# Miniprotein binders against a7ua95r516to809, part 111

Target 1, 294 residues: a7ua95r516to809
Amino acid sequence: ASLSLLSISDLVPDLQFIFFWMSNAIEILYFIQQKSPAYMQTIELMDDKAGSKESLLSATISANEEAMTILEEVIMYTFQQCVYYITKTLYVVLPGLLDCNPFGTEPSSEQCRRAAGVCVCAVCVMPEAVRRVVSVFQTTSDLLQQYQVHSEIQSQMFAYLFFFTNVSLFNQLIDKGPARGWFQRSRVLQIQASVKILLDWAKGAGHNHLAQKFFAKFCSTVTILASPPQQLSQMSWKALCAEHPSLKPVQLHRILTQYQLMAELGPLPIWQPSSEDEAYIYRTVDLLESFENH
Key: E = the ipSAE of ESMFold2; O = the ipSAE of OpenDDE; V2 = 0.75 times the mean of E and O plus 0.25 times the DockQ between their complexes.

## First folded at step 7 (miniprotein)

Design j43 (at its last look DockQ between E and O 0.68; V2 from the best seeds 0.00; counts 0 for: other shape alone 2.51 > 2.5)
Fold by OpenDDE base, look of step 7:
Structure j43 (fold): chain B 294 residues (1-294), chain A 86 residues (1-86)
Amino acid sequence: as target 1 above (294 residues)
Amino acid sequence: SDEAERMAEDARRMIEEAQRLAEQGNHEEAIRLLLEAAEIAARSGDPYLIAKVALMAIAIALQTGDEDVIRRAEEILRRAKELMRS
């Protein structure tokens, strides 16, 4: 299917299959971990008929190690497949979030229109672009709950999805923002409002801490760009670094430089990097976030 | 007990044969054998044999596109879970 036509709903059957097997593999893993000590103890308490006990114990240990290795591989594989499909869907819908005008009148979701005319649920009142992003996360949450996936794996899944979302949005904003006009105050305020809706959803879904942690860089960028020129021009480099510790010096410098251009401000000595940071502001390799090593 | 040990040995042999069949691409016969092995493994009282049967069912289900084989793998898994909860 073309990336442009891919919806999370189209992936639900494949995701259901993967989540089913992942959940079951996790359940078996926990079963083995819980029962193995007692079983080994039972073997240890058996009467030592010449050599049979040691052989049985060795065989049991080997079988346990093999089973654990295979289970870990299955869990890792299924987890990676879930992430692959979900992030592919996110990749398609996330750009729409940056162009979204949440202050406009957008039509309610098609699903709620069919049932009762005007649905006033939190999802139905969302802008379409925000609703599409939230739908990916909600579908993921619903599937994880449906298949009773262990809470730790659920947390890891959402941590990665929020990480991916933050990196994607941040990189798009930094790279394409000036050309797309996303650094204009009116557009920034729209982005800020859209992100707030997403964060409010995450809070309602019980993922508030993860969302705050992993969206910190994007939120910091949006906060700086949303600041009035009169306010931001009074903040020193050092103060901005302290208030936005998630931003690298090169990232902060780029944001401020683009802000200055957009706001038609002259050079501001107060935004001059410290002597310590001056070497780092030119490290363009560190400007964009990496998807690797999460 | 001697009976439980015999059942464990029988289950191990069945699992090994199912693995060979699966490696040969005969997933249908492998999954049928695993369904039988699951009950024997449960009676043996060896939790690792039950887990191994379930693991093989998962592996076969992930490797095959055959809906009937997948359905039987789900049945093995359900049965294994019932036995794990007992």
Scores: ipSAE 0.403, ipTM 0.798, lowest interface PAE 1.2, mean pLDDT 88
Fold by ESMFold2, look of step 7:
Structure j43 (fold): chain B 294 residues (1-294), chain A 86 residues (1-86)
Amino acid sequence: as target 1 above (294 residues)
Amino acid sequence: SDEAERMAEDARRMIEEAQRLAEQGNHEEAIRLLLEAAEIAARSGDPYLIAKVALMAIAIALQTGDEDVIRRAEEILRRAKELMRS
């Protein structure tokens, strides 16, 4: 029972049901929009008594508003149901991205090298942890397209899914990273490679702008942690803030502190926060992100 | 014009009753009334009444657990869409 709620493949029939009715509600919206100008013009051109014509117009406006109210409620309800089920599945598979080794030796990669001699086609096969996340996104995309859901609604759904993904990955990295060893450079490079595969999927699916916008905080974190020590230590706090505006001062300070510790660059702080930022680097209430938009 | 106004009044009455039945959980009777209302709303010439019938059928289908009600809601939707195109 609980397992069926955690697998995207088990949710497909329920999602198909919801998308079927959502897509039909959207079709009714387009019918209203297509017919409204002609019908209103017919009423306006009547030479009837002013009271009779005005009464008919008032009733028509009221009927339109009632229909649009029902439509809004149906679309909101179906959207909320879809994102609820999809994010429950996504929550289960996302942590695997942080433990994933995308650079593992694969038999097909080794076979390609042998067959082609000095073959450079040893690009990593999609790791299982990345595949599980991509499967959720791809299944969602396929269903939205199958039922011809309006492109604006598809964009809003992926905006929320990418927001959810960013919050989940960022919070786990910041909260559990020290204990899990995720700040080690070799691990950061593995995480960076895994996220690149996910970003490449988003680009190929036509969601590049949304992914760039909503993954910015997590990607900035990984970019900083993946930087060579010589290069990063030469960058000022001001420069890092300017290059990574998605990171709050407390978040940037925490990331740099963990970087310095893991790279064993000594106990003396390398990066000096600006005087205006010094009041904010200790605001632990701002360290983790909320899953809710207030 | 007078017949169309009479049809619109009849359709509105039936839609209001179907809404009350649905709010009471009587989805079976609400769906039955909506099918009848669709034909009358189409004769009225008011496109918003036909659209409201279709949207109410969708809302009932999403809220009910009764497979027979869902099947009839789909039939109402199909018929309403046909009438909207005529």
Scores: ipSAE 0.530, ipTM 0.863, lowest interface PAE 1.4, mean pLDDT 82
ESMFold2 (binder alone), look of step 7: mean pLDDT 77; pTM 0.713

Design j44 (at its last look DockQ between E and O 0.57; V2 from the best seeds 0.00; counts 0 for: pae E 1.8 > 1.5)
Fold by OpenDDE base, look of step 7:
Structure j44 (fold): chain B 294 residues (1-294), chain A 86 residues (1-86)
Amino acid sequence: as target 1 above (294 residues)
Amino acid sequence: SDEAERMAEDARRMIEEAQRLAEQGNHEEAIRLLVEAAEIAARSGDPYLIAKVALLAIVAALQTGDEDVIRRAEEILRRAKELMRS
């Protein structure tokens, strides 16, 4: 299927299959981990019939280690497959979030219209572009709950998805933002409102801490860009670094430079990087975030 | 009991053979053998054999698109879970 036509709903059957097996593998892993110590103790307490105990213990340990290794591989594989499918859908819908006007009157979702005529639920009142992103996360949450996936794995899943979302949105904003007009104050305010809806959803879903942690760079960028020129021009480089510690010097410098151009501000000495940061502001390799190392 | 030990040994042998069959790509025969092994493992009372059968059933299901293999794997898992919770 064309990437452009791929919806999270189309992937639900595949995700259900993977989540089923992942959940079962996790349950078996925990069972083995919990029962192994007691079982080993029972073998240790057995009468030593001519070295049979030692051989049985060794064989049991080896079999347990093998089983644990295979289970970990299965869990890792299924986890990676879930992430692959979900991030593929996010990749398609995330650009729409940056172009979204949340202050416009968009029609409620067709699904809610069929059920209740006019649904006023929090999801139905969302702009379509925001709703599409939220739908990916909500579907993921619903599936994780449906299959009773262990809470730690759920947290890891959402951590990665929020990480991926932040990197994707941040990189798109930094790279394409000037050309797309996303650095214009009116557009920035739209982006800020859209992101707030997403963060409010994450809070309602119980993922507030993860969302705040992993969206920090994107939120910092949007906050700076949303600041009035009169306010931002009074903030020093050092103050901005302190207020937005998630941003690297090169990233902050790029944001401020593009802000200056957009706002038609002359050179601002107060935004001059410190002597310590001056060597880092030209590290263009550090400008965009990497999807690696997570 | 001597009978439970014998059943455990039989289940181990069946599990090993099922694993060999799966490694050879014969998932259909592997899963059939695992169904039988699951019953013997359950009677032996060895929870680790049950877990190993369930594990191999998961592996078989993930490695094949065969609906019959998947269905049998699901049945093994259901039974394994019932025994693990007891």
Scores: ipSAE 0.473, ipTM 0.808, lowest interface PAE 1.1, mean pLDDT 88
Fold by ESMFold2, look of step 7:
Structure j44 (fold): chain B 294 residues (1-294), chain A 86 residues (1-86)
Amino acid sequence: as target 1 above (294 residues)
Amino acid sequence: SDEAERMAEDARRMIEEAQRLAEQGNHEEAIRLLVEAAEIAARSGDPYLIAKVALLAIVAALQTGDEDVIRRAEEILRRAKELMRS
């Protein structure tokens, strides 16, 4: 079937269908778990005539294994389908985060203009590009709550969405950043502020741990790029690796190269890779991240 | 009991046939058989058989694009859930 990639709101009916069936599969899981001990005990206490108890026990164990297999497949399938739909919309809206200016947003509400010359509503400070990404996360959260999806599944879904967001933003920055001017200091500070808004959403939604874990590579990149030259030039390669373990040697090397160009710095001896890392700074296959490494 | 074992065996046979029909793409016949199997599975007292009926209805709904099959799968799921509570 053809997917609609226009916006998250266009995908809500498809997501509602999938969440409905996923939620019901999860209910069946809990039914089995609740009833299984009592049923097995009933069979164990049964009076065994002509071997009927042994046959029933064997068939019951087999039925349990078959039901669990189907259940796992249903939950996995519905999860993957939801993620597929949602990440298609994320893929479209995420690049805008790298181009927006969260500091220069004009109040767009007449209500904000009427508030004695100052904006008193938070909506006026969120750039449209950030709002689009937050809308995908918020709509996803709202649907998961609407269908009473188990909290463990909700956490797994946001873990993957944050992983996807991290990979998409990191790859775009590394690949297109030089041509788009995204490594200029004023631009990096704007990107940092935009990502802060996403992290604040995640914290308010109860997903702070997941966001901290799965945004680590992109956040490390932006943190390095945002550092003042006097501060960063005092950090050795070893110290930077230790501070930013999510970055591979080729990635850290590329980030520092772009930083040197932006800050008009020459090569620094303190940034010389360790002997063991020097073999890896040219591994182009490790530069961009794979979306399949979730 | 011996009666519960016989009912469980009957339900397994019907569920196996419904699964075979679904694999052949015959979702309408598979759904009809699941309706019959649900009542027998519930009376067997075996929670795994009732759950498997419900799961196969879910699978049918997810594998088909046919609105009538989806509607009937929703009805069998509702009925299976009622039987799970009894």
Scores: ipSAE 0.451, ipTM 0.806, lowest interface PAE 1.8, mean pLDDT 82
ESMFold2 (binder alone), look of step 7: mean pLDDT 77; pTM 0.703

Design j45 (at its last look DockQ between E and O 0.79; V2 from the best seeds 0.00; counts 0 for: other shape alone 3.282 > 2.5)
Fold by OpenDDE base, look of step 7:
Structure j45 (fold): chain B 294 residues (1-294), chain A 86 residues (1-86)
Amino acid sequence: as target 1 above (294 residues)
Amino acid sequence: SDEAERMAEDARRMIEEAQRLAEQGNHEEAIRLLLEAAEIAARSGDPYLIAKVALTAIVIALQTGDEDVIRRAEELLRRAKELMRS
């Protein structure tokens, strides 16, 4: 119940707090890393008053190691908190993306209407369901930039968010798609168009490579399902495996089986798995993607 | 110099005491002590001490529920960063 009302805007104050401290922790980490060699050299060049230099060096090394450990813990903690809040918001808005009809006329965002009447910016012309997803990513991007978070951490953040989004969308499509009618060609084309808008945003935001990498499974699934029956029925199992290497054999087999049912196609010998893949198509444990170990 | 070593030792002791105070939940007094320690740490020439002051401020800010303490920690952090750039 409470999750359905959660917007990214409601989380901005909490995220601002976390991003502020994360950014500063990273800055201090880099400061230590940059100053450490010169300072150690200064100690090494000091006149060796019997035992004082070694003691000072040892104490400095120990203090540095302790500080670095705590900084890493703070950075990791704050990063995890950011991911937690952002993914919680994504969890709420992502299902709407699969039900979205991007070919319909939806009204522009209320914020842009108040400022200019009719805003024709790329975000304002997006379908509401797509805009909500993009808003999460855009808000994240804006906050990362506002607090001048190091580019590597920004990349890691977006990598994880795209990973999470792909896993969520893929699993929902595979698990609920047949029952929700998302495997119907008309619905698939809507999903494909919605995802394209998201990918175009990611490209414009400078995250094209990450988006292409981490959305590969979902995009492959949508591409297969969007293919006309006349075209897809001419593609062999081996050809489909080669064209969609991000899909496991069990995943491809499930997609093709559901496609066959939806399109009312008889058994297609050309889609029969190879003898090598035949053992893997029954590994149902590998069907859905895991959120673990990213 | 002997003076720089003395300043470094004084700053280190002050930071350690501030950490103890923070662990005891006396965050306000910890931040006050850290502000004094920051100036001494900067004059000592030891970059690790000023970084440790800033780090301690971050830890306090993340652990405290008091908005006033958070604001003071932000001010301390800003000052520490100024001293790091000097």
Scores: ipSAE 0.541, ipTM 0.852, lowest interface PAE 0.9, mean pLDDT 89
Fold by ESMFold2, look of step 7:
Structure j45 (fold): chain B 294 residues (1-294), chain A 86 residues (1-86)
Amino acid sequence: as target 1 above (294 residues)
Amino acid sequence: SDEAERMAEDARRMIEEAQRLAEQGNHEEAIRLLLEAAEIAARSGDPYLIAKVALTAIVIALQTGDEDVIRRAEELLRRAKELMRS
């Protein structure tokens, strides 16, 4: 795998190859499901002469079991290969979401300047960083639909892609945020707006439930960071845990610590963790999320 | 019929031999044998045998890096699917 091959457009031929063979495996599954009941009934209704019925039934059950085993292996392998290629591309483009400004105006746009001479245009095209991420999701959706992949497999694929996106964005924000200034309020609002564009894409694509489920940790993080100090300073640790159950104690503690630094607030007594949570707020092994599929 | 049962047994034996050849890396001979087995499997009336031929072609195509083998596996799969359509 080379960085020169990480554009989703460059990987389309490999994805088409994989989806072609996956789609054919699915077609064979439908063939078996269509033919199997009638064939099994034919065997069950046979006259049992010289024990040939029992031999045929045993061979038929064995053949069905082996065919299903091969189908499951093919589907799992092709699924894993698809997510491998797609997530390599996604990993390269996701960091740009944390650095872009979706509120930008294009007053120097040649389109705006030509139409009105010198003008201010409040309506801008989608930022390039967001467009690159949307392009990965949209290309994936288009290929899945082109090859008529079963809807359950499509859902599982986007569940994994959203999970991967959440882990990547959350880990980068937590790990690099202090050094990159990403906890400043104006930057958090920019990040929140960029992620909203992704969530809007997911809703329009029919994946709203999956996006709500799998982006919860990152969205909770930016929601807390975007909250006005007057509002957030009135919420206790227990209340924040209850409203943001996707966040582990160590994660919530880190987020609140960065919020205090950004807002130039001293320690707040109401943000002191509960006694049972206090044991967990310094567990560094729990701070970052794993990319492993559980 | 007794002929269909004989054809099913012959196809089953050929498919198992082709799978052994593929496991040994002899994919071209496996495909050659599967092409022959596909015709017999389809005439046997046993839907699982022709499906197993098609699935074995898919497995070979996904495991090899040889473009000529992939092309032949695709041809085998196309033929198996034609036979599956009755």
Scores: ipSAE 0.519, ipTM 0.863, lowest interface PAE 1.4, mean pLDDT 83
ESMFold2 (binder alone), look of step 7: mean pLDDT 79; pTM 0.741

Design j46 (at its last fold request DockQ between E and O 0.86; V2 from the best seeds 0.70)
Fold by OpenDDE base, look of step 7:
Structure j46 (fold): chain B 294 residues (1-294), chain A 86 residues (1-86)
Amino acid sequence: as target 1 above (294 residues)
Amino acid sequence: SDEAERMAEDARRMIEEAQRLAEQGNHEEAIRLLLEAAEIAARSGDPYLIAKVALTAIVIALQTGDEDVIRRAEEVLRRAKELMRS
């Protein structure tokens, strides 16, 4: 299917398949972990017929280690497949979030229109672009709950999805923002409002801490760009670094430089990097975030 | 007991054969063998053998493109889980 037509709903059958087997693999893993000590103790308490007990114990340990290794591989594989499908869908819908005008009148979701006319649920009142992003996360949450996936795995899944979302949005904003006009104050305020809706959803879904942690860089960028020129021009480099510790010096410098251009401000000595940071502001390799090593 | 040890050995051999069959692409025969192995594994009293039956069914389900084999793998898994709770 063309990436442009891919919806999370189209992936639900594939995700259901993967989540089913993943949840069962996790259940089997916990079963082995829970039963292993008691079973080994039972073997240890058996009458030692010459050499049979030691051989049985060794064989049991080896078989357990093999089973645990295979289970870990299955869980990792299924987890990666879930992430692959979900992030593929996010990749398609996330750009729409940056172009979204949440202050406009957008039609309610088609699903809620069919039931009772005007649905006033939190999802139905969302702008379409925000709703599409939220729908990916909500569908993921619903599937994880449906298959009773262990809470730790759920947290890891959302941590990665929020990480991916932050990296994607941040990189798009930094790279394409100036050309797309996303650094204009009016557009920044739209982005800020859209992100707030997403964060409010995450809070309502019980993922507030993860969302705050993993969206910190994007939120910091948006906060700086949303600041009035009169306010931001009074903040020193050092103060901005302290207020936005998630941003690398090169990233902060790029944001401020683009802000300066957009706001038609002359050079601001107060934004001059410290002597310590001056070497780092030219490290363009560190400008964009990596999807690797999460 | 000598009987439980014998059952454990039989179940282990059956699971190993099912794994070999699955590796050879004979998923249907592998699943049939796993259903039989599940009952023997449960009677042996070895929880690891039941878990290994379930695990092997999961692996087969993820490797096969055959819907009938997947359905039967679900049945093996369900039966193994029932035996784990007993």
Scores: ipSAE 0.718, ipTM 0.919, lowest interface PAE 0.7, mean pLDDT 90
Fold by ESMFold2, look of step 8:
Structure j46 (fold): chain B 294 residues (1-294), chain A 86 residues (1-86)
Amino acid sequence: as target 1 above (294 residues)
Amino acid sequence: SDEAERMAEDARRMIEEAQRLAEQGNHEEAIRLLLEAAEIAARSGDPYLIAKVALTAIVIALQTGDEDVIRRAEEVLRRAKELMRS
């Protein structure tokens, strides 16, 4: 795993290695959990001669503590390594999702003229940028199933990958959107369609709940930006906060400011934050999301 | 029994020595000792000892860059898992 971070398939051998050892560490954890109560009770029921039972209990407790400590470190280390490699790939491919056109802009005649052996029509081809992101998620899912990783760990991994994806897309949109034209209505509709493809993948993979939870901030942002100007300009700040609770006041304020600019609604602010929120709408330190989650 | 306690102590000492060898970079000798310790740990009846053998092999495999050591660590793990099931 080095300069091949642009393709998840190049990382498969390294990920296979890490998943193999992680899944086995998890298996040892469950073995200890299954055996520990019965073994401790067996020692408790032994004859106590010259304190040998108490010495054995003490050694057994110490061995359990040592094993659990090492297991926690191994599982966390291997989990972090998987996430590190996978998110490196996601980091470089996710911005393209904001630039792609899932509705197709190239003439059908050009696509039909391409050489045999490749798909030459737009209706057969998912946008390449979306395909790259889906490939990362699908390859991860395939590896987790191949190595029979426990379902709770699989859920934790996708929770983090969806969290990372949401943060990356949201931060890119907020930070680079004005310069890249991503707040234009036609572009927002394209972004919305591309994200739907990811959500459909997550639903088909059994992760719909996680995707709905961790994409909420980005989806709320796109929903606001896709709203007709006549509808959105009539909504109060209070109503928007209630409808989009995943957005911090500073984030909602920035989104509405950009919306007003791109929808040509004039320079005067339309939405008046509540008096409670006014202290927070200019706290730019809270504008972008952190990739660290505790 | 006293026999099981003796085997547990023998396995414990072998595992500790394997861990010291691994810390010193002598992963091949550590793995050889772990494979031997797995059989003794299983006969002791102490489930933590066979788990510790498997876990030590995992740690070695994750720390080494040597594919031959990794293959031998996999053998230790495979054997330990067989013994865990019996």
Scores: ipSAE 0.633, ipTM 0.898, lowest interface PAE 1.1, mean pLDDT 83
ESMFold2, look of step 7: ipSAE 0.569; ipTM 0.873
ESMFold2 (binder alone), look of step 7: mean pLDDT 84; pTM 0.832
ESMFold2 (binder alone), look of step 8: mean pLDDT 86; pTM 0.843
OpenDDE base, look of step 8: ipSAE 0.715; ipTM 0.919
ESMFold2, fold request of step 9: ipSAE 0.609, 0.601, 0.615; ipTM 0.893, 0.887, 0.880
ESMFold2 (binder alone), fold request of step 9: mean pLDDT 85, 85, 85; pTM 0.841, 0.845, 0.840
OpenDDE base, fold request of step 9: ipSAE 0.658, 0.677, 0.671; ipTM 0.896, 0.904, 0.902

